# VH-VL binders against Large ribosomal subunit protein uL10m (mRpL10): the designs that were tried, part 106

Target 1, 224 residues: Large ribosomal subunit protein uL10m (mRpL10), of Drosophila melanogaster (Fruit fly) (q9vpl3)
Amino acid sequence: RGKINIQRPKAPHYERARVVAVTQPKYPELPKAKSCFKTRAERTQQQQENPYNEIIAREVRNWLDHSRLVAFFHLSSITADDIFRVRVQLHKQNLHLKSYGSKIIEQAVKNTRYEAIVPLFHSNHCIVFSPDPEKTAALLRIVRRVPQMVLLGGIVEETMLSRNQLVAYAQMPGLHAVQAQLVQTLSQAPGHLIQQLQAHQNSFVQVLDVHAKNQMNEETPKST
Short names: E, the ipSAE of ESMFold2; O, the ipSAE of OpenDDE; V2, 0.75 times the mean of E and O plus 0.25 times the DockQ between their complexes.

## First folded at step 7 (VH-VL)

Design j2 (from g8 with light chain E98H; framework fv_imvotamab_arm2; at its last look DockQ between E and O 0.02; V2 from the best seeds 0.00; counts 0 for: pae E 8.5 > 2, placed apart)
Fold by ESMFold2, look of step 8:
Structure j2 (fold): chain C 224 residues (1-224), chain A 118 residues (1-118), chain B 112 residues (1-112)
Amino acid sequence: as target 1 above (224 residues)
Amino acid sequence: EVQLVQSGAEVKKPGESLKISCKGSGYSFTNYWIGWVRQMPGKGLEWMGIIDPSDSYTRYSPSFQGQVTISADKSITTAYLQWSSLKASDTAMYYCARLGYESSLDYWGQGTLVTVSS
Amino acid sequence: DIVMTQTPLSSPVTLGQPASISCRSSQSLVDSDGDTYLSWLQQRPGQPPRLLIYDISNRFSGVPDRFSGSGAGTDFTLKISRVEAEDVGVYYCMQYTHYPWTFGGGTKVEIK
């Protein structure tokens, strides 16, 4: 989607269409007494917004809601044939390569915990979705041979991970049990950090570093 | 089986109000927008507007803004097109159509013929 | 508003021969993200429109492969490789890249 002349069967949308807050309402406005509250550019931009972008944003929201693995890549110049071959390789692993405009991504994640991903889409990019977080290692192995795709980060089990955190996640042995425990541990890190600070009076610098790096935790407790 | 079933043909006089319906079935109604399209006798197609049934967010073509009201009742999976005061120039066939996420208007209703004459 | 101009207005064709329908937009249909949203509809006599092609070249479910779409920018084409009797009707292009969404004026395909 969003790429001209790429033809492949698209996934059925019926089974994934369970999203309410993808598109923000744009109610008609009565003329206001003071038109200076809306500039000419703001009125023109509002009237020129294409409703179809709002509809596509709903699809993005559905992919986000139903994918346990989401990976974001910067995409350098690549031929249509080369990106098609990558898409086929990924699809064989239940990994779905998509690309959307930044306006669409912004609409899809508005008022969600994922708003932080919007800056990633101001340059040429692509996204890989999958219901199978265990396929993270397969994703990275396939993309390793595609220098045009540069990993920026991802989402695993609704937790945002940095590039380095996603790579670390993919390298864990015994994938199902270890990966599930890691994601649960990362989700608990802010609360666990607060408890540890109260009990042991940790350095405020270290606490601030952990909060600033909430999505990039490099230290992972082992579950063994 | 995706279906859009529209209300029956209407014969009205200028100045009367009218509300025609489009009932969707065979899919999750609130997950797809519904568009309305006019076809005047012997003429082509005109996009009138579109509604998201989940929250009733509506966008109108500028030519139809203020001329009609588009609404939906998601509890009965039905979208509506309404005139407060019909004109003879409103005589046309009116279609509803569903917006597919990856396609434009993919499934169409059978049409509602509205005839406005004195 | 984007004007969509279709040619020809009428296309009489012999059964089994190809037909080609052109659609030209008054502005580029490539948006700022590089997307182009153009579809083709068929309206058989006495029937509602039906979707044939979306996103320039993708056939909708149940559409025979004798229908194909192509084009870029401002110029788009619907081709029927081998016209059959059931293909009689009016064909419309529709752009949904820019607000407001607009249709072409239609091309009537008839059997000679």
Scores: ipSAE 0.013, ipTM 0.517, lowest interface PAE 8.5, mean pLDDT 77
Fold by OpenDDE, look of step 8:
Structure j2 (fold): chain C 224 residues (1-224), chain A 118 residues (1-118), chain B 112 residues (1-112)
Amino acid sequence: as target 1 above (224 residues)
Amino acid sequence: EVQLVQSGAEVKKPGESLKISCKGSGYSFTNYWIGWVRQMPGKGLEWMGIIDPSDSYTRYSPSFQGQVTISADKSITTAYLQWSSLKASDTAMYYCARLGYESSLDYWGQGTLVTVSS
Amino acid sequence: DIVMTQTPLSSPVTLGQPASISCRSSQSLVDSDGDTYLSWLQQRPGQPPRLLIYDISNRFSGVPDRFSGSGAGTDFTLKISRVEAEDVGVYYCMQYTHYPWTFGGGTKVEIK
């Protein structure tokens, strides 16, 4: 009777090994102790919609809905005095500088036409609102002197503009001036067309007149 | 018509707290800043600070920093000036004023007389 | 802080005569953009201040034409072309170019 080596039992027959493998109780993985430390992301998600955030989000939406000019800026490190100065300068031009958290902005623009602006708000940002799109030039003038404010883009007359487009827009003559120019151009078009149409007629009449004059000169009998 | 209406005259003792109000009407309250100006009896005007009611952004004069609190409730179109502990030296007329567009302090409240006496 | 010095302290004026008030700032009130934020306020006896002039020379709405503002840099002047009885009061200059905003000491205009 071969000494049963208790320390190194012979591997069971293949069929027995299969049965043992299948019949091994699958102990439910102990619920991974949900580390009490909700990841910053989970804490940020479970931040119960603070009724306060909803109020602010509504406010942001209201600003967006009533503004014909909206500009988005990255805000680098700026002193309290400098930001105050800029705010006052903007205020004097009916430009309203506001700063909101990214979550608030996201909540405010969710399921709205403004949802595309959310990616702009990953860092410290500020928004300038105005009911007057003609103030775009004034806005850019003021912020050019503030290196801490970097223009990212904006919304003018419900159209999203890139930084470059916004700069170009500011350089355009006012809507009324453009309209006036357009009207002037349109008013000149018929005049030019009429002139061109009449040019051929006038030329023809001139040729006929010359011909008539020549005929009259030939019919004048040489009075001997 | 743009109007700023301030709360009535106050008579207080040293150490008492006080909150006076300035209610704006006839304009969009959240679009304009409200400043506060002190005028001691028989003296000139002193700038205290200013608030943007839309987001409660506030800036104080250094002389009044930590001495008073400026706040606003946009829901009732009202700005506030508050003391936690009044001093006899706080006896003065206090005016609220609107910072206008392209203009300066364009509309003023009627003033609130605060008298602090033992 | 910017010190605003007004002269004279008192200006007794005869009705119908002109008045002139000077305001001098301790520093230039021209900002980096070239803008100057100087205002003139009128305070009648027992009344709150009233805005007269903003940005050196612009009359505020409802202000009579007899009031005019002028100046540049550090020197500013308020002129009343013809003083009327209703013009009695204290006049203040105010700068809001530099923080903190500051007022002049005031000039009392009185009728002789």
Scores: ipSAE 0.882, ipTM 0.952, lowest interface PAE 0.6, mean pLDDT 88
Fold by ESMFold2-Fast, scan of step 7:
Structure j2 (fold): chain C 224 residues (1-224), chain A 118 residues (1-118), chain B 112 residues (1-112)
Amino acid sequence: as target 1 above (224 residues)
Amino acid sequence: EVQLVQSGAEVKKPGESLKISCKGSGYSFTNYWIGWVRQMPGKGLEWMGIIDPSDSYTRYSPSFQGQVTISADKSITTAYLQWSSLKASDTAMYYCARLGYESSLDYWGQGTLVTVSS
Amino acid sequence: DIVMTQTPLSSPVTLGQPASISCRSSQSLVDSDGDTYLSWLQQRPGQPPRLLIYDISNRFSGVPDRFSGSGAGTDFTLKISRVEAEDVGVYYCMQYTHYPWTFGGGTKVEIK
């Protein structure tokens, strides 16, 4: 029934004119931003009216709640063969690539601790989930070879991380190595190893603080 | 115990439709992909396609694209393989198998024998 | 499509003796991440396939140590060090590095 915007009846006329322009250049005469706006508004309206979206939104919440690693990507045009190859490589590492509409993501995270991720999904996107945060390094290694996927940020152990913070996290020793270091420190007299653990923790906290500060600075400059 | 249980043998005539099933148990069904493999009588194995039950993402072998439909119903932990119109050349044993993470197609169903004859 | 060629087509072997099966791919099975998705399956008469070996040389859970896999690139081998009566069946190599996923033609192992 409805088009993208009930208050703008010119939308159907514009679409018709675009379709029948036999010598239309590949590039649209109307700015792309206007075309994207109309398409997005219609998709948003259709999703709001579709009760099936609540079922998928619940599914997204389930993935978020049961995943210790969530990574957000911008996804540009990719072939079916390429996305299949990437999904297989990710699956082999217990990494699960999912694609959801922006409105479904908004519905899933509204009034939750994850609501801050909504702005990441204004463009084409996909999400990778895993119950195993140790797979962050494997994830970044795989997606490094996929230029169509651009890392935006993620959530590790329920903590929102920027792209740079995720890269830093991926370079940290694995859980077993960290546990081995901790056991060795605890079984011996207090010494140099405890200071190294504190230094690593402080470096990670500083990376998180820089991210928080950068987000705060970007928000305050926007007010002016 | 990971287990895949397939539906029983089918005897059909050419042109009839058919939908066979593969029910998973003993694991998180939506976390693993399900593949389908055909084995014609006295022949080897052929990969038909695969589905991710969590989002219904599918991928078919070119030989089977348009010939069959793979689907899944995660509420009953069941994957399906469907034909709209069977041919005599579809006579075969059909296996479903789970795609493991580090492994491969790791757990297999017992198979469903489909016989298509006039 | 990647062609997986298995040799021999059949392997009659005396009980307790070793058996060796070769699998050759038409192209390298190394993915962009450096992994090789080459596995070996066993199919006993009247039974579904059973995973034996994955990623060239790793034994799947419950698989006896008499089974071993080796190889790299395009040339892979499955070895049974001491064939037992229950090892009778058809063995298939499989790759899922490249789309579409493909199987070898199979090697029948029998006692005699």
Scores: ipSAE 0.841, ipTM 0.940, lowest interface PAE 0.6, mean pLDDT 81
ESMFold2 (binder alone), look of step 8: mean pLDDT 93; pTM 0.948

Design j23 (from g8 with heavy chain Y101W; framework fv_imvotamab_arm2; at its last look DockQ between E and O 0.38; V2 from the best seeds 0.66)
Fold by OpenDDE, look of step 8:
Structure j23 (fold): chain C 224 residues (1-224), chain A 118 residues (1-118), chain B 112 residues (1-112)
Amino acid sequence: as target 1 above (224 residues)
Amino acid sequence: EVQLVQSGAEVKKPGESLKISCKGSGYSFTNYWIGWVRQMPGKGLEWMGIIDPSDSYTRYSPSFQGQVTISADKSITTAYLQWSSLKASDTAMYYCARLGWESSLDYWGQGTLVTVSS
Amino acid sequence: DIVMTQTPLSSPVTLGQPASISCRSSQSLVDSDGDTYLSWLQQRPGQPPRLLIYDISNRFSGVPDRFSGSGAGTDFTLKISRVEAEDVGVYYCMQYTEYPWTFGGGTKVEIK
């Protein structure tokens, strides 16, 4: 009777090995300890699925769609009192200061023409909305006195402007003034054209008049 | 026409909660702030606080901080003033007023009389 | 807090005569931008307050020209050129330059 080597058992017959392989209990993978700390990505995703965020995102879209002036600001260490003061000043000019989370902004502008603004919202920020682009100068006047508000850029009449472009825009005469100037310039153009067209005719008439006068003087017989 | 219509007079007991309302009409409700002013019987006007209905941003007078809650529901163009627990000293007329553009408190509600008595 | 002091407390006036109300602030109401946020309110008996004047001297819409506001810094005046019967009530000054916003104590205008 061959000594059963208990330390190296003979491999089971092929058929038995198959049965053993199929009947081996598949232990469910231990649930990966969900790290108590939801990854920033998971937190961000959960926040995106909040019905409340969708409501706010719609609100942001509504503001963007109805505003002819939108300005983006970075906020640095501003007090509640200072914010209130600025908001009141802006309100008196029909300027509306709002603050939204970056995720809300991303959700609001996703797949819209405003998607390019997302990179501006990497830190503490606020947005000022207005239906009146002529209030740009007033906005900049108010904000210049608030060192905690740093202008990043804006949207005027559906055009994205850099900080410098927005400042330049505020210094321009109002649209009506520019239009008036344009109309004035255009109204002067026909007068100049007529003058130029008549200049040659007038010159020709003058030359003919001089010629006629000279002929009359030659025909006057010297009465001896 | 711009109008602020407040809820009717209230008679309450000390310790009761109360929420009064101010409904705006004739203008874009979310574009204007709403302030609240208290007037005790036979006394002057007292500033309580203000709310931006568009985002519910609120700022209270220090004297009223923690004593009342100002809120707004923009869907029904209504601002609210609320007490969790009324005191006899809360007996007063309460006015809501709109903060206008390039102006001050330009339109006022008719007032809500709150009487708190044991 | 900025304290607003109104004088007089009561102003008995004859119909057709002028009235003057003074409002003094404990601090200057001129902000860093040079703007002054002072308003005058009228409260008739049994009615809510009504805006008369904003930014020291600007009449609100619908306000008669007999009302005028003036002043600078800490001293402000509301004038009624010819008092009418409908002008009876309490007048308040209000500052909203600094928070909290504050009202004067009020001046009662009565007909003699």
Scores: ipSAE 0.825, ipTM 0.925, lowest interface PAE 0.7, mean pLDDT 87
Fold by ESMFold2, look of step 8:
Structure j23 (fold): chain C 224 residues (1-224), chain A 118 residues (1-118), chain B 112 residues (1-112)
Amino acid sequence: as target 1 above (224 residues)
Amino acid sequence: EVQLVQSGAEVKKPGESLKISCKGSGYSFTNYWIGWVRQMPGKGLEWMGIIDPSDSYTRYSPSFQGQVTISADKSITTAYLQWSSLKASDTAMYYCARLGWESSLDYWGQGTLVTVSS
Amino acid sequence: DIVMTQTPLSSPVTLGQPASISCRSSQSLVDSDGDTYLSWLQQRPGQPPRLLIYDISNRFSGVPDRFSGSGAGTDFTLKISRVEAEDVGVYYCMQYTEYPWTFGGGTKVEIK
């Protein structure tokens, strides 16, 4: 029950919630102040009620199809100032941060080889897209300084990579041919890779759920 | 060529609503953010806010939070700046500008002069 | 809010002579990853602003090489090596390292 009644800043921001609607205007605009404190069930329910979930899912599919780099992150509670700074830093590198609900991701990857990513999105998350896989190193450099974003894994050149594989990919020489050879070699065992991503993500989500519950409880007002 | 074309000059009375537009062309509209900048008569430049048209993510300068609405319609590659109730102090030139990757506010619209007087 | 202070407020120059415009920020513009998002804009009379320099010293496409930028931390400079008649206008520095994004007050360059 964390900070359901938390007081909001006097100068509110009109930043949209990334969980519900991204590609079309909402009628009317959804409250941004609730997105950080909603439970998983509430976010899923709200997204199921949204009349443009299929439109948003098609946008996600389009980003997946046209992005040669996709990275998945767990996203902890983050201030509006910090997420703005991160989005500016990412934008400077042609990296596009977005967030979608698990049902939207499930709809987007239906009948694709990426269906196995759906369990990664049962908790707070964000996705970074880019047409340029050479930007993987820049992505990891920026996110290293953002403890609220924890890398889960990614897709490079249509090949799913684990967290460790994506980090290794980013550290290779900048020659595209060398990076393509690594991705080709790693793709030879796709079943093992998917299982390892799912197992690591599930363990991580369990730890973060405990920490998020503690953070919500610790943020209640203290008596003076 | 990259172009930002803004809607024409507006003459309004206090209390009226207004929506001005900025149409981008010659580039992938959803890959770049659009910022809005105010220039009051005889004054410098003020950042009003920014929008990412791909997901409608917006951020406002504190001076303009709650004063205007920034939005975009990516199907027609157009960003908007909107007032629900104009004040005489809103008389100014308003620019849109594109935030380029590995650059800055790199391409600017021609400006929209908004005059609010009774 | 980061205040950007420009000097001089007005810079009358003789054609063909150099001009130098200073911009000072109220706090460091170096972000957590060591980058500085400082830009210089030119606004000719009756025209919208246009980008000259980004990231302190990088010339934007189509900007003549007589324009150069330099600086670090809190002190930044735009130089025009040989002022031409078309350089008349107001020059602004802008930072977007920190929210909210802010501009300098402007420096008017005019021909004596």
Scores: ipSAE 0.689, ipTM 0.879, lowest interface PAE 1.4, mean pLDDT 79
Fold by ESMFold2-Fast, scan of step 7:
Structure j23 (fold): chain C 224 residues (1-224), chain A 118 residues (1-118), chain B 112 residues (1-112)
Amino acid sequence: as target 1 above (224 residues)
Amino acid sequence: EVQLVQSGAEVKKPGESLKISCKGSGYSFTNYWIGWVRQMPGKGLEWMGIIDPSDSYTRYSPSFQGQVTISADKSITTAYLQWSSLKASDTAMYYCARLGWESSLDYWGQGTLVTVSS
Amino acid sequence: DIVMTQTPLSSPVTLGQPASISCRSSQSLVDSDGDTYLSWLQQRPGQPPRLLIYDISNRFSGVPDRFSGSGAGTDFTLKISRVEAEDVGVYYCMQYTEYPWTFGGGTKVEIK
């Protein structure tokens, strides 16, 4: 809205103008300056916090909270028939394959002990959940026949494990007490587990390249 | 005890839409898949499709792809089978069944008879 | 699609005598994991199907010991060691190894 009177106010007398200039506040005024402190990241975050994403993020948190086994996979291009077959085989073992967008995963694990897994999901991915950690061996047996799924790591009994640690866990005896104690011991080992998981993620470009070259050099696939 | 309870019998005219239900109880609904099976009068069983209620992942038999829609509402532990436009050839008994972990289609609903006639 | 063929189409049997039902698949039912997803269902007149046997030979909860399953690859058998009056009905084999999932045509068990 405009002002009623736009005419300039009568200028002060010379001596009064001089006094006003001397007594002006020390802070400089920038009348034409506009400042916006909102970053691109903050604007992007505002856009991704829609109600649908929060509902699905809550679902992901429920899976994480109620699963004693969580395994993370890189997922290459796979046919609808093949993914259905794999999901059925996993279901038979009480293993539940889920696929969620990277932003939903980030929203779900933000400010939780699992926030460190976010970098694993920068490319195509899927997650397998189970209430039964004894099914780790069955999981690895099934996915070994699925070259499109590459194990990155996981969480067992609330402890983050690298790919090698998860493979070792699968080979342990079936005593729950012994398994729980071993998981505790593995989690206390010095080292950067997150860096190990990220190194495994980065090495998958090389693993996939070697695998692709080996597949091309074979006249017939080992699995038909 | 594990139970699947289906909606009551339906009598419809060709071209009408229909949605029948299958309510699970006595188990963790989102931990098991729900399949749908058709049995035409005096005939055997035909698998129509299946749904994972936890993420709404669905898979249909080729004969039923585009003919029906399978859905689920986990907040009320109910799976659905629906038609946008019924045909006389849809006259059949429709069963829902739970896909068990180590077993197979282990618990079955009582069936919903759908009759489509002019 | 895997075709499941059941024989016989009908099986009249005397009470207390054994009955045998065969199921043959057009392809092997062994999945890539080495398991065979073959099950047997019983449907009594006017009732929904009931799971009897899963993974070839495992009895489902509550299923009487007189029922047994056997077989491998493409040839499977359901046996009832001593048929009782309540065993009257149609029996179906089912596979869910390969998409689309398929059922056998059914075998009707009746008492002579």
Scores: ipSAE 0.833, ipTM 0.939, lowest interface PAE 0.6, mean pLDDT 82
ESMFold2 (binder alone), look of step 8: mean pLDDT 92; pTM 0.938

